# VH-VL binders against o14526r1to248: the designs that were tried, part 46

Target 1, 248 residues: o14526r1to248
Amino acid sequence: MSYFGEHFWGEKNHGFEVLYHSVKQGPISTKELADFIRERATIEETYSKAMAKLSKLASNGTPMGTFAPLWEVFRVSSDKLALCHLELTRKLQDLIKDVLRYGEEQLKTHKKCKEEVVSTLDAVQVLSGVSQLLPKSRENYLNRCMDQERLRRESTSQKEMDKAETKTKKAAESLRRSVEKYNSARADFEQKMLDSALRFQAMEETHLRHMKALLGSYAHSVEDTHVQIGQVHEEFKQNIENVSVEML
Short names: E, the ipSAE of ESMFold2; O, the ipSAE of OpenDDE; V2, 0.75 times the mean of E and O plus 0.25 times the DockQ between their complexes.

## First folded at step 22 (VH-VL; framework fv_cixutumumab)

Design aa3 (at its last look DockQ between E and O 0.47; V2 from the best seeds 0.00; counts 0 for: pae O 5.7 > 2)
Fold by OpenDDE, look of step 22:
Order: sequence, then C-alpha cells, then structure tokens
Structure aa3 (fold): chain C 248 residues (1-248), chain A 122 residues (1-122), chain B 108 residues (1-108)
Amino acid sequence: as target 1 above (248 residues)
Amino acid sequence: EVQLVQSGAEVKKPGSSVKVSCKASGYTFTSYAISWVRQAPGQGLEWMGGIIPIFDDAYYAQKFQGRVTITADKSTSTAYMELSSLRSEDTAVYYCARDTWYEFRSAYFDPWGKGTTVTVSS
Amino acid sequence: SSELTQDPAVSVALGQTVRITCQGDSLRYYDATWYQQKPGQAPILVIYGKNNRPSGIPDRFSGSSSGNTASLTITGAQAEDEADYYCNSRDSSGNLVVFGGGTKLTVL
C-alpha cells in the first residue's frame, strides 16, 4: 500500500475525495466477499446432495453376483463424501456470518471516521473557494497595471497618473489579501489533509488485515475438508484392497 | 527594455556595512517586487530578501534577519540592500532581480542585475 | 522554512535528453522556477510556472511537476547548455523565496 500522505496532492484539491472514495470501497469488498463465500457454500451443498444421490444409486445395485459386496464400498464412500461437503457448507455458512458481522462493524468505523474528517472537507471547500477568487483579483490588478503603463506611455497628466496609481494600489491590496487568505487556507488544509490521510491509511490497513484473516479462515475450512475427502478416498482404496477375489 | 543597474564593486572591512543599489528602468517600478540574491564564490544562489515597493514592505530570509535592510525609493525607481556587521563569509556577488510578486504561486525573477561584488577583508 | 533539494551534478551526452529535478514540500503548492547560470554571468530565467518559456529560450527546455517535485527537461542537449541550473520557489508560508542547491550539468 502506498503512503497516503504522499498521494493526496494535485492541481486541484481532489486528493481528499480520491482517498475517501478508496476507503469507501472497503464495505463493498466485504459484501462481495460474503457473496462469494455464499456462492461457494451453495456449490458445496449441491455437491453434497449429488453425492447423496450417488450413494443411493449404489445402494440400488443388484445384491446378486460376486460384485455385489463392492457396491457397499461405493455406497459408504459416496455417503461419506456427501457428509464432507455438507460439513464444508456449514463451515462456510458460519464464515459468512463472521464476514457480515465484520461488515456491520466496518460501517460503524466508517461513520466515525466520516465525522472525524469533516473538518478536512471543510478546509478543502474553503481552499477551493479562495482559490477561485484569486484569478479575478489577479486579473484586476494586471489590468490596472496595464492601464497605468498605458497612461505613462501616453504622457498623461500627473493628476491622471496619480489616480491610476491609486487604483493600482487598491487592486494590489485586494490581491495581497486574497493571497494571504489562500496561504492561510492552504496551510490549514495541508495539516488537516495529512491527518486525514493517515487516518484513511490506518483504516485501509486494518481492513486489509481483517479481510486477510477471513480469507485465512476460508482457506482453512476448505483445506480441512479436502483432508477429509482425501481420507475417504484412502479408505475406499483400502476397502477395495481388503476384499479379495476369493472372498467374493 | 527592462533593466536593473546595480552599483559598483565594494571592498569593506569586517564589522562595517555595505549598501548596494539597484536602479530599475523600462517598466512600472511599483508593479513588481525586487529581490536580492547573493552568491559566494563557488557556491549556490541564496535569497536574502525582497521588497514590494508599492507597499514599502520588505521580507527577509531568517538567516539575515536583523542584519539586512531592504528599502525602495519610488521616486528614483531604486532598491537598496544594506548588510551590516560584515564578515569574511559575506564576500559574494550580490544580485537584484525583478520579482512578479503578484504571481502568488511563483518566484518569478526576471530580469537580473549584473551583480555587485562585495569583498570583505581585513 | 521550506527547503529545495537538487542533485549537485548530472551529465548528458550531446543530443540526448536530461532531466534535472527539484524536490521540496513547498512545491506541492507553489511552482518551481528554473534558472540557468554560466560562469561569470548572472542567472537567466529558462522556465517558470507549469511550462512557460521566456522569449529567447529554446523549445528544447521544458518544465514539469509531480507531487513535491519539479523537473527541468532538456530534450536534445546542446554544448551551450552546459551550465549550473537552479530551481526556486515560494516557501511554505508563501512570503519567502527558497533556492535549490543547484545542479551542474555537463554535456559530454
């Protein structure tokens, strides 16, 4: 993750909006994760049901003939596989609850953060406002300067020159005040934005750590099930091996 | 043509003061600021301070605060830089430059004077 | 007060492109101005604002900025471009001016 404090600067004071937007994606990701896990759970449940049907099919095998005992091996294995997938379904459903719980907590955190960064948003708005006024003030001053220069070139009377100078001075003072306001607003913005950026970064890092933990839980649930499935297959192999042709 | 003409070279004793002048021509003197920049032999450019003639308001780098005085005479379109308590380390070329102070986002120096050499030696 | 930093020296082959960078916190809000200085001469303005060239400055000189950095780029360096280059900017307060340490450009 990039350091947020270094990425909120731009031509336009858009940094706050960009960072805030990024943070707002957190809850969306959480929801999407829940949906993803839900879909996986559905698949596992479907698999479980299918294996159960397969077990029944095996149970319908003819009891006649030398092969008949092996149908029981199929039945038992299929039934156990069905149970493995069912267990995974349950684990995933529980995990979904955890994800959703986290989502709720996340929303609370976001709400609190929003309240804490409102002052920064205000600072952004103030800065934007004063920035927009600067061009007009600048233009006015430049126009006055140009006019004064024109009058000088035209060898205008001293009285007119004095009047022009007064106008220029007034415009200059206005511009100076605007610049002062801008500098003040900028300084305030810089401080508040830095603080907000750090807060946003901390939130994102915390979010990612939590999400990773949830993914870990997901991975472990799947892994455990796979181990069980593996055991079922080993048992199947062993059962077949233990049934000799002479026994059939 | 816009020009800044500076006073001639100075040789001063330690502890004394030097006053360098910069006469501006070719533009409205009060529409721009004047900045002073020095450069010691083999060293970089160092901003000392500046003045906005229309307000008669001067600004100084912290390093020179209390030892440098920048003034402007609007009647003669001339800016002055006085440096007191001279020491050998003050030996440098001193430049004046026109500064577009109304460009709030820029330090726009153009043109530059040719520089005034000040030598401080015992 | 804000500080501007430059690499003390860079080299470029004749006809090649070189970028000189200035870094400082004040550059986030203020534009860098670039000056060229040759031995025994006063500095000359080469770039100001985002990418403005004064009259008489070749178009091979250009300016750019990103974050807390500003850069002067010379596209197709010429022998006469060998000089010291300085950046300056307003400080954090906006009232004072600060210069970078300068960059000596050697054209090979």
Scores: ipSAE 0.021, ipTM 0.530, lowest interface PAE 5.7, mean pLDDT 89
Fold by ESMFold2, look of step 22:
Structure aa3 (fold): chain C 248 residues (1-248), chain A 122 residues (1-122), chain B 108 residues (1-108)
Amino acid sequence: as target 1 above (248 residues)
Amino acid sequence: EVQLVQSGAEVKKPGSSVKVSCKASGYTFTSYAISWVRQAPGQGLEWMGGIIPIFDDAYYAQKFQGRVTITADKSTSTAYMELSSLRSEDTAVYYCARDTWYEFRSAYFDPWGKGTTVTVSS
Amino acid sequence: SSELTQDPAVSVALGQTVRITCQGDSLRYYDATWYQQKPGQAPILVIYGKNNRPSGIPDRFSGSSSGNTASLTITGAQAEDEADYYCNSRDSSGNLVVFGGGTKLTVL
């Protein structure tokens, strides 16, 4: 009997495969997010260090002449920009810690998902084993029924008829037990598939919400830094306007 | 030739019972189940229950549990279906059918009896 | 509201092909069996075990299944094929029998 094997991963079970694949992809996408944020933090740190060097160069190599007040405005602006980008670097490094912490929780979830898949596959094997035995039990029962029918058409001995009925009843009992085992194994498989599918769906939804929240934190950190950079630029423009050519 | 011969038509009053017989011939009676199926006028087929004579076990559709008693007499190769507490909605043709229970997931009914009309009227 | 769902009616032109469907979750695990019933007569088995025909059933009758749907196909429909067609199978427990609501086939 190959009935179940033909339909195991058919349309009914397609959702399970899709959900399991999505759950397995979760740790990969978490690592990819961490790597992206790490590269952005490196970019921000490099910028911060370059601006700090530029500010320090102005302090050490800048002549004290009539341009001194404007060089000081440049130095202060460069220092403030370096600090803005350093603070973003720190925020991104903290966010990486949050992403990695989530990744550790995903390891627990991944182990549980693997356990669910193994449990479901075991249920498939049980159902397959019982399904393969049903044709044998059926054939044995039919052979006893054929013997019984032949004796009823040929024999008048009540003793032989009773013996044949006893053999048929024994075969019938074996077949009924096999049918009961099949129905039980099928129900167990169905329940495991349903439970796993619901759990995997909930886990995937939770994962997507967590990933969106982490990306939202990234966006907020960048936005805060951009506001501060804009403020530094406005201060720079104002400080230049406040410098008089008559200053000493 | 395999045959299922059912008892004749019956007219019953509400609240009474009816017992329909189904005599099998041409095969070993205990090898097959007997199922009972009814059909109200203009309606579809409705399985009521059955019996596997080798086990002397009857089993019933949920709708009929408690109202139907299905029995078999191996010595006469006859199955019986008794429906109690009759109502007008029980007016139907009642069929017996030989059931290949041992085919399990591929089980089928062949042959069918010709049916017994039961009319429930005041 | 049966566990097996059939369209109430279907039509086919004489000599054409028609497909009658039966849908239910239990059909993933238990085969559909098909019966033909003409007015005033007992049902007659036409297809069992997905696609087995009893002796005396013309080869224009065939069965198939996919997922939770079973189908009875009549190729080259003839006037005598006009009848009600019922599918049946096991219920969700595997222990009880259920019938679809029936499909009336009209030819021409």
Scores: ipSAE 0.463, ipTM 0.801, lowest interface PAE 2.7, mean pLDDT 86
ESMFold2 (binder alone), look of step 22: mean pLDDT 92; pTM 0.944

Design aa4 (at its last look DockQ between E and O 0.02; V2 from the best seeds 0.00; counts 0 for: pae E 6.9 > 2, placed apart)
Fold by ESMFold2, look of step 22:
Structure aa4 (fold): chain C 248 residues (1-248), chain A 122 residues (1-122), chain B 108 residues (1-108)
Amino acid sequence: as target 1 above (248 residues)
Amino acid sequence: EVQLVQSGAEVKKPGSSVKVSCKASGYTFTSYAISWVRQAPGQGLEWMGGIIPIFDDARYAQKFQGRVTITADKSTSTAYMELSSLRSEDTAVYYCARDTWYEFRSAYFDPWGKGTTVTVSS
Amino acid sequence: SSELTQDPAVSVALGQTVRITCQGDSLKYYDATWYQQKPGQAPILVIYGKNNRPSGIPDRFSGSSSGNTASLTITGAQAEDEADYYCNSRDSSGNLVVFGGGTKLTVL
């Protein structure tokens, strides 16, 4: 079986505890990603607003001076840069919605994990309870056998021998039932532990896959914005070159 | 299919020990006992002892007391019988069998292993 | 000698009925169980409890007991029934297992 499943059976409940701890980190990581993206979006929005204010400064320049056409170039560039960063802010806000939506699925999955942990721990308690009763059932059976043998050696009446035989038979049946209950509880415990290990491994794989996709979306949004910023800069350079010295 | 698979034939010198294994499959190992029965050439069946693995509870025939040790490993579903201070009359086929020890009056052996031949000679 | 006693050999004509007996004091308290063994093979369970046959054992095999004696009966014996037959039970203490000496059944 998998390495996680092998740890489950080799160290009592230690492997289960390790696996469950790993699964619990998923929702924490999702919240941390949302917080990071939220802070980045705030940074981009602040930048956008600052560039918009800079554009206003360029538009408030002296309109009749010889430098006026160049101030217009600054105004246009500053406006376009503000819009680039505002668009990134909006893309990041949309991405936060995607992260939070995934977070809602994480909460549902975490609830199932918690219920599964409770179910598995209940199976452990059932097994422990039955295993504690086995020595008592065995002791009772052995005592009935000893009583029967004592009466046999004492040449006791047939009626007393029949009563002792009945008690021994009843104790033997009770012991057999107890052993069967123990074995059934053991099998149920082992199955629940295996099922949990397989489920937790699948959940961890799915979580990592989703987190990679979200980080990919983040990287793509930033890359698109960088391309647009570069285009704004090229327009700025061309607009400066196009200002005629004769018009200055 | 319920099976008991025994270890291979052994040739031993007098005074040594032999340990025969019996691997169980196809049933819940801890619900039953394992008994050991030997059969010398041309002779009848002779119960040596048995073990109830769930309780680690071994019992031995008086003839073998002090020379035989029967153990079980629940994790591998395997029982072992070790016979020490071997002598020529210990040459026999050694069987393991699944034992319904928990039946009050009606215990029985089913199935049996195919047997392990132990030959003691100098 | 063993705590359970069996005749060493018994013969039966093909198609006839035969009884193989097993005697011992412990049989008053513990059921005899019967095993069949063919040359070079491990024993197989034939009858357990008073008269229970495991799956695969023909209905011509039956068991009975009275007092210190248990019997394995084969009705309509067939050639493949030729084998050694062992009874076993618990000893008088109930703690240990004992076997009879075995009965070689010959089908004529």
Scores: ipSAE 0.035, ipTM 0.557, lowest interface PAE 6.9, mean pLDDT 85
Fold by OpenDDE, look of step 22:
Structure aa4 (fold): chain C 248 residues (1-248), chain A 122 residues (1-122), chain B 108 residues (1-108)
Amino acid sequence: as target 1 above (248 residues)
Amino acid sequence: EVQLVQSGAEVKKPGSSVKVSCKASGYTFTSYAISWVRQAPGQGLEWMGGIIPIFDDARYAQKFQGRVTITADKSTSTAYMELSSLRSEDTAVYYCARDTWYEFRSAYFDPWGKGTTVTVSS
Amino acid sequence: SSELTQDPAVSVALGQTVRITCQGDSLKYYDATWYQQKPGQAPILVIYGKNNRPSGIPDRFSGSSSGNTASLTITGAQAEDEADYYCNSRDSSGNLVVFGGGTKLTVL
C-alpha cells in the first residue's frame, strides 16, 4: 500500500482533506523557490556592483611609486570578479523564469486533478452524512428496546406489548437501512479514495522530482561561478608572482 | 443473567445432518442476533453465520453457503444451526454467541454458549 | 471476504507488557473485538470497540487501533493471562464476520 493510501483510513474520514491539502502546498513551494532564487540573484547583483566599485577604487591608485603596477592587478581581478557575479545573476534570473514556467504548468495539472477527484469528495460527503445519522438511528432502536423491556417487566397487557414490539421492529428496520447505506457509502468511498490517493501521491512525487531538478540547476549555476571565481583568484596570485621586485 | 444454553454432544455419520440448538435467556431475544462459530480440534475460531431474529434474516459465511441453515424461534428464544452433508472435517465444537448486530462497526459476541461437540465418524 | 491475520504465538515475561496485533483491510473501517480462550473453555470477550472492557475484565487489558491494524495490550502480564487470543471484525461489506487465526500467548 502506498504511503498516501494510509492517510484516508480512520473513523473521521478526513484523509481526503489532509492529502488534498498537502498537494495544494506544491504551488506554494514553487513560488517560494522562485522568491528565494530571486533574492540570491539580487545579492549576486549587489556583489557585482560592489566589485565594480572596488575596481574603480583600484584604478584611482596613485600612479607614482614602485607599487603602482600592482594596482592594475587589483583592478583587473576586481573587474573579473564583478563579471563573474553578474553572470551568475543572469543565470539565476533565467532559472527563475524556468521555475515560474513550471509553476504555471503545475497549476494546470492541479486544476485537472481537482476535477478528477471531485467524485471522491462527493463520496466523502455522502459517507459523512450517512455516518452522522447512524447514532440517532441506533439510539432510537435502543430506546425502543429498553421501553419494550420495561413493559415486559411491568407485566403489561399483551396488546401493549405487541404495540411496543411493532415500534421496536420499525426502529430496527430503520437502523438496518442506515447501516446498509453506510456500508454502501463506505465501499464507494474506499474505492474512490484509494484512486485519489494514488493520484495525489504521483502528483507529489512528480513535483518533488521537478523541484529537485530545479535545485540541481541552481547548484550547478552557483558551482560554475565559484569555479570561475577560483580561477580569477589563481590568476591574481600568478600575476603577483610574475611581477618581481626588480621589475617594480 | 444472560445465558445461552446449547444442545448436547452429537455423533454423526458422514453424509448425514446435524442440528444444534441454542436457547437464550436473561435478555430480549429479538434485540440481538445469534452467531454460530465452530472450532476444530487444535484450530482457530471460524464464523459460520448468524441470524437476526427480529427480521428472521440469516447470513452465512461463503464457505458454508448452501450447506448450513440458521433459524430462530422467537416464541422459545431458541436459535438453530443445521449443517448438512457432514464430513470428517466438520468434527468440531460449535458455539453460539449473542451478537449486537446493530453495532455496525463491530462484531460484538457476548456471551458465548458452552459449545456443542459434533463428531463425524464412519 | 476480508481476512484478519495474527501472529500464531507470542511470549511475555511475568509482569511485562505484551501487544498482540491483528491486521486486515476491514479494520480500517470496523473495530476489532478481542477474545480470550483457555483450553477446554469457550471464548471470553475481553475488549470491544475502541477500548472498552466488559465487566470483570482486568484493567491491564487495553485495545488500540491504527490504520489497518488493531492491538490488544496486556500491561503487566499475569500467569492467568496465558491463553489463546482471537480478534474478529466485520468484513469489508459489513455483513459478515471474520476471525483472526488466533495468537497463543505464553507467560514466562
Scores: ipSAE 0.026, ipTM 0.563, lowest interface PAE 3.6, mean pLDDT 89
ESMFold2 (binder alone), look of step 22: mean pLDDT 92; pTM 0.947

Design aa5 (at its last look DockQ between E and O 0.59; V2 from the best seeds 0.00; counts 0 for: pae O 3.7 > 2)
Fold by OpenDDE, look of step 22:
Parts: sequence; C-alpha cells; structure tokens
Structure aa5 (fold): chain C 248 residues (1-248), chain A 122 residues (1-122), chain B 108 residues (1-108)
Amino acid sequence: as target 1 above (248 residues)
Amino acid sequence: EVQLVQSGAEVKKPGSSVKVSCKASGYTFTSYAISWVRQAPGQGLEWMGGIIPIFDDAKYAQKFQGRVTITADKSTSTAYMELSSLRSEDTAVYYCARDTWYEFRSSYFDPWGKGTTVTVSS
Amino acid sequence: SSELTQDPAVSVALGQTVRITCQGDSLRYYDATWYQQKPGQAPILVIYGKNNRPSGIPDRFSGSSSGNTASLTITGAQAEDEADYYCNSRDSSGNLVVFGGGTKLTVL
C-alpha cells in the first residue's frame, strides 16, 4: 500500500475524494468476504449431504457373498467424510458471524472517521471555490493592463491615463486579495489533508490486518478439515488392508 | 522591446553598502514586478527579493531580511536594490528581472537584466 | 521556506532525450519555471507554467509535472543545449520565490 500522504496532490485537489473513496471500499470487501465464505459453507454442506447418501448406498449393498464385509468399510468411511464436511460447514458459519461482526464495527469506525475529516472536506471546498475565482480576477487585471497600454500607445490625455491607472490598481488589488486568499486556503487544506491522509491510511492498514486475520481463520478451518479427511482415507486404507482374503 | 538596463559594476569595501539600479522600458512598469537575483562565482541563482511597483510593496528572502532594501520609482520606471553591511561573500553578479507577480501558481522572470557585478574586497 | 532540489549534473548524447527533474513540496501547488544559463550570460526563460514555451525557444524543450516534481525534457538534444538549467517556484507560502541548485547539462 502506498503512502497516502504522497498521493493526495492534484490539479483539482481531488485527492481527498480519491482517498476517501478507497477507504469506503473496506466495508464492501468485508461483505464480499462474508458472501464468499457463505458460498463455501453451502458447498461443504452439499458435499456432506452427498457423502451421507453415498454411505446409505453402501449400506444397501448385498449382504450376501464374500465381498459383503467390505461394503461396511465403504459405509463407515463415507459416513465419516460426511461428518468432516459438516463440521467444516459449521466452522465456516461461525466464521461468517465473525466477519459480519467485524463489518458492524467497521461501519462505526467509518462513521467516526467521517466526522473527523469533515473539516478537511470543508477546506477542500473552500480551496476549490477560491481557485475558481482566480482566473476571473486575473483576466480582469490583464484586461485593465491591456487597456492602459493601449491608451499609452494612443497618446491619450493624462487625465484618461490616470483614470486607467486607477482602474488597473483596483483590479490589481482585487487579484492580490484573491491570491492571498488562495494561499491561505491552500495552506489550511494542506495541513488538514495531511492529517486526514494519515487517518485514512491507518484505517486501511487496520482493515487489511483484520481481513488477513479472518483469512487466516478461514485457511485454518479448511486445513483442519483436510487433515481429518486425510485421516479418514488412511483409515479406509488400513481397514482394507486388515481384511484378508481368507477372512472373507 | 522590453528591456531592463542595470547600473555598472561596483567595487566596495567590507561593511559598506551598494545600491544597484534597474531601469525598465518597453512595457508598463506598474503592470509587473521586479525581482532581484544574485549569483556568486560558480554558484547557483539566489532570489533576494522583489517589489510590486503598483503597491510599492517589497518582499525579501529570509536570508537577506534586514540587510536588503528594494524600492521602485514609478516616475522613472526604475527599481533599486540596496545591500548593506557588505561581506566578501556578497561578491556576485546581481540580476534584476521582470516578474509576472499576478500569476498565482508561478513566478517566471522575463526578461532579465544583463547583471551587475559587485565585488567586495578589502 | 520550501526548497527545490536538482541533480547537480547530467549528460546526454547528441540527438538523444534528457530529462532534468526538480523536486520540492511547493511544486505540489505551484508550477515550476525553468531557466537556461550559459557561461557569462544572464538566465533565459525556457519553460513556464504547465508546458509553456516563450517565443524563440525550440519545441524540443517541454515541461511536465507529477506530484512534488517537475521536469524539463529536451527531446533531441543539440550541442547548443549544453548549459546550466535552473528551476524555480513559489515557496510554500506563495509569497516568496525559490530556486533549485541548478543542473549542469553536458551534451556528448
């Protein structure tokens, strides 16, 4: 993640909006994560049910013949697999609760942050307003300067020249004030924006850390189940090995 | 043609003062600012300060504050830079330049004077 | 006060492109101006604003900016382009003017 304090600059001072928009994606990601995990849980549940059916199928095997005892091995293994997937489903459902809980907390945090950065938004607006006025003031001044120059070239009366100079001076003063206002607004914006950027960055980093932790939990749940599944398969192999042809 | 004509070379003793002039022509003097920039031998450009003649308002770099005075005479379209308490380190070429002060996002100098050499030696 | 920093020296082969960069916090809000200076001469304005060239400046000179940096680019360097190049800008307050340290460009 890039340093936010270095990326809020721009010609239109839209950095705040960009950063804020990025931060707003946090809750969306959280929701999407919950949905993803929910889908996985559904798949696991479906798998569990399917394995249970398979176990039942094995139980319907012909009890006659030398192969009959091996159907029990299939039944037991299939049943255990069904239980493994069911357990994973439950784990994932619990995880979803955790994700949703985090989502709620996140919204509170975002709300608080929004309140804290309102002054920055105001500063952005002030700066934008002042920036928009500057071109007009500049244009007016330049026009007055041009008029004054024209009059000079035309060898106009001193009275008219004095009048033109007065107009130019007035325009210059207006422009000067506008520039000063802009500089003040900019300085205020810069200070507030830096603070906001740091806040946004901290928020995003915290969010990512939490999301990673949730992913870790997800991975752990899946891993544990896979270990169990592996054990079931090993038992299956062992059971088959322990049944000799002579025993059948 | 827009021109800035500066006064001639100066040789001064330490502790003395020097006043350099810059006469502007070819444009409305009050429509632009005049900035002063110096350059010591083999060194870079250093902004000293500037004046907006229409307001008779001068601004100075912090380094020169209290030691430099910039003035403008509107009647003669001439700007002045006076530097007091001269030191050997003040030996440099001093330039005046026309400054578009009304540009709120930039300060560009055009044209430049030819420079005035000031030598401070014992 | 805000400072502008430049590399002290850069080299470019004849006909090649070179970029001289100026860095400073003030450049985030203010445009850089670029000057060319040859030995024994006064500086000459080459680029101002976003990418404005004064009359008489070849089109091989161009300006750009990004973040807290501004760059002067010479596309197709000529022998006569060998000079010192200075950037300047307003300081953070907007009231003062600051210069970079200058970059000596050598054309090889």
Scores: ipSAE 0.027, ipTM 0.561, lowest interface PAE 3.7, mean pLDDT 89
Fold by ESMFold2, look of step 22:
Structure aa5 (fold): chain C 248 residues (1-248), chain A 122 residues (1-122), chain B 108 residues (1-108)
Amino acid sequence: as target 1 above (248 residues)
Amino acid sequence: EVQLVQSGAEVKKPGSSVKVSCKASGYTFTSYAISWVRQAPGQGLEWMGGIIPIFDDAKYAQKFQGRVTITADKSTSTAYMELSSLRSEDTAVYYCARDTWYEFRSSYFDPWGKGTTVTVSS
Amino acid sequence: SSELTQDPAVSVALGQTVRITCQGDSLRYYDATWYQQKPGQAPILVIYGKNNRPSGIPDRFSGSSSGNTASLTITGAQAEDEADYYCNSRDSSGNLVVFGGGTKLTVL
């Protein structure tokens, strides 16, 4: 394998990897939201300009003609609709600024996340190293124990038995130290995994709440504009009826 | 042959102490740990603690911390478990077992003593 | 104990295969060991180091593990296999020993 860290992420710790990748998607989705809103603002601005141009065409009709009062109603309504869509354009442009500001804060938060991944990878390497040394310490201890047992069977002198016990104790101490290193490395790795998982979950929840709030602002802006458009259209209908009555 | 011989049954009053012995034979006593496991009537196995005689290093389950003392005498190849402040709930069979501590992650108990029945009754 | 969980009881028909499980977070780092106990007797070692069988234990006994779960499997269960089965392992510190609550195996 060319990259132990990749093996760590992709094969053994899939749940941790999934959480980390979800967190990494945050900046991507934030940029995509900004792009979507920008395109919608362009649509609204184009509509506003087209309505303003249509209003100008209505005012370039015949002056003082029989239909002049109705053309004025058309012109006023078209101007008001142009303003409705221009206001939505402005609100969406302000919202884009909010989205980009969130994106900047998001990058700072995710830098801490990257540091935790590196720290966790280091803990994995420490644990792996100690795990590979344990069999050697165990084998050395067993060899000393076998020597000691052989010497006891042979009814060896107390001097030789004392030497064998001393060698066995030194090997036992080395093994105990390796065991302590393993337990410490394992505890450190486990704690880092737990802490990171909790933090990644909290980050994802915060991200989703903030994205929902941004979408709520978008929806509110569109709703306000639709209400205003409805009011303009009702006013238009009333003004037409007033002209129709006067042509009796 | 590897053998663990435990002391005989005990009947004790609440508030007293009991000391169970476990004499090892047939192997180098200091190469292995000795663990103590108890079993109340109708209940499961419960590890109390253990000792590695070469280090004189005893460890205890949290439940028994402060009430149990485990020692070893290398000259007699004998381990001891003393449980103080006895209650009726301490009525159980107490086993010693040879522990392959050096296998660490793959440690096992073999052989076991036959058990010592301790009855705590007023 | 609170760190290793076993089902309290399992049944198997004579000659059939049964699996007894042991679950605990420490099993990710420390192997489960399996013991058989018959009434009035001391436990005996059946499986250690995931799947090592001591001398004298029939080859119908095997062990396995995955994640935080270890299993003892008996293929071709015999009437003599009726017993309580305990797993043990290291606790979360790696310094202490814990036992599962035990599984009563009934051979029908």
Scores: ipSAE 0.652, ipTM 0.871, lowest interface PAE 1.1, mean pLDDT 87
ESMFold2 (binder alone), look of step 22: mean pLDDT 91; pTM 0.944

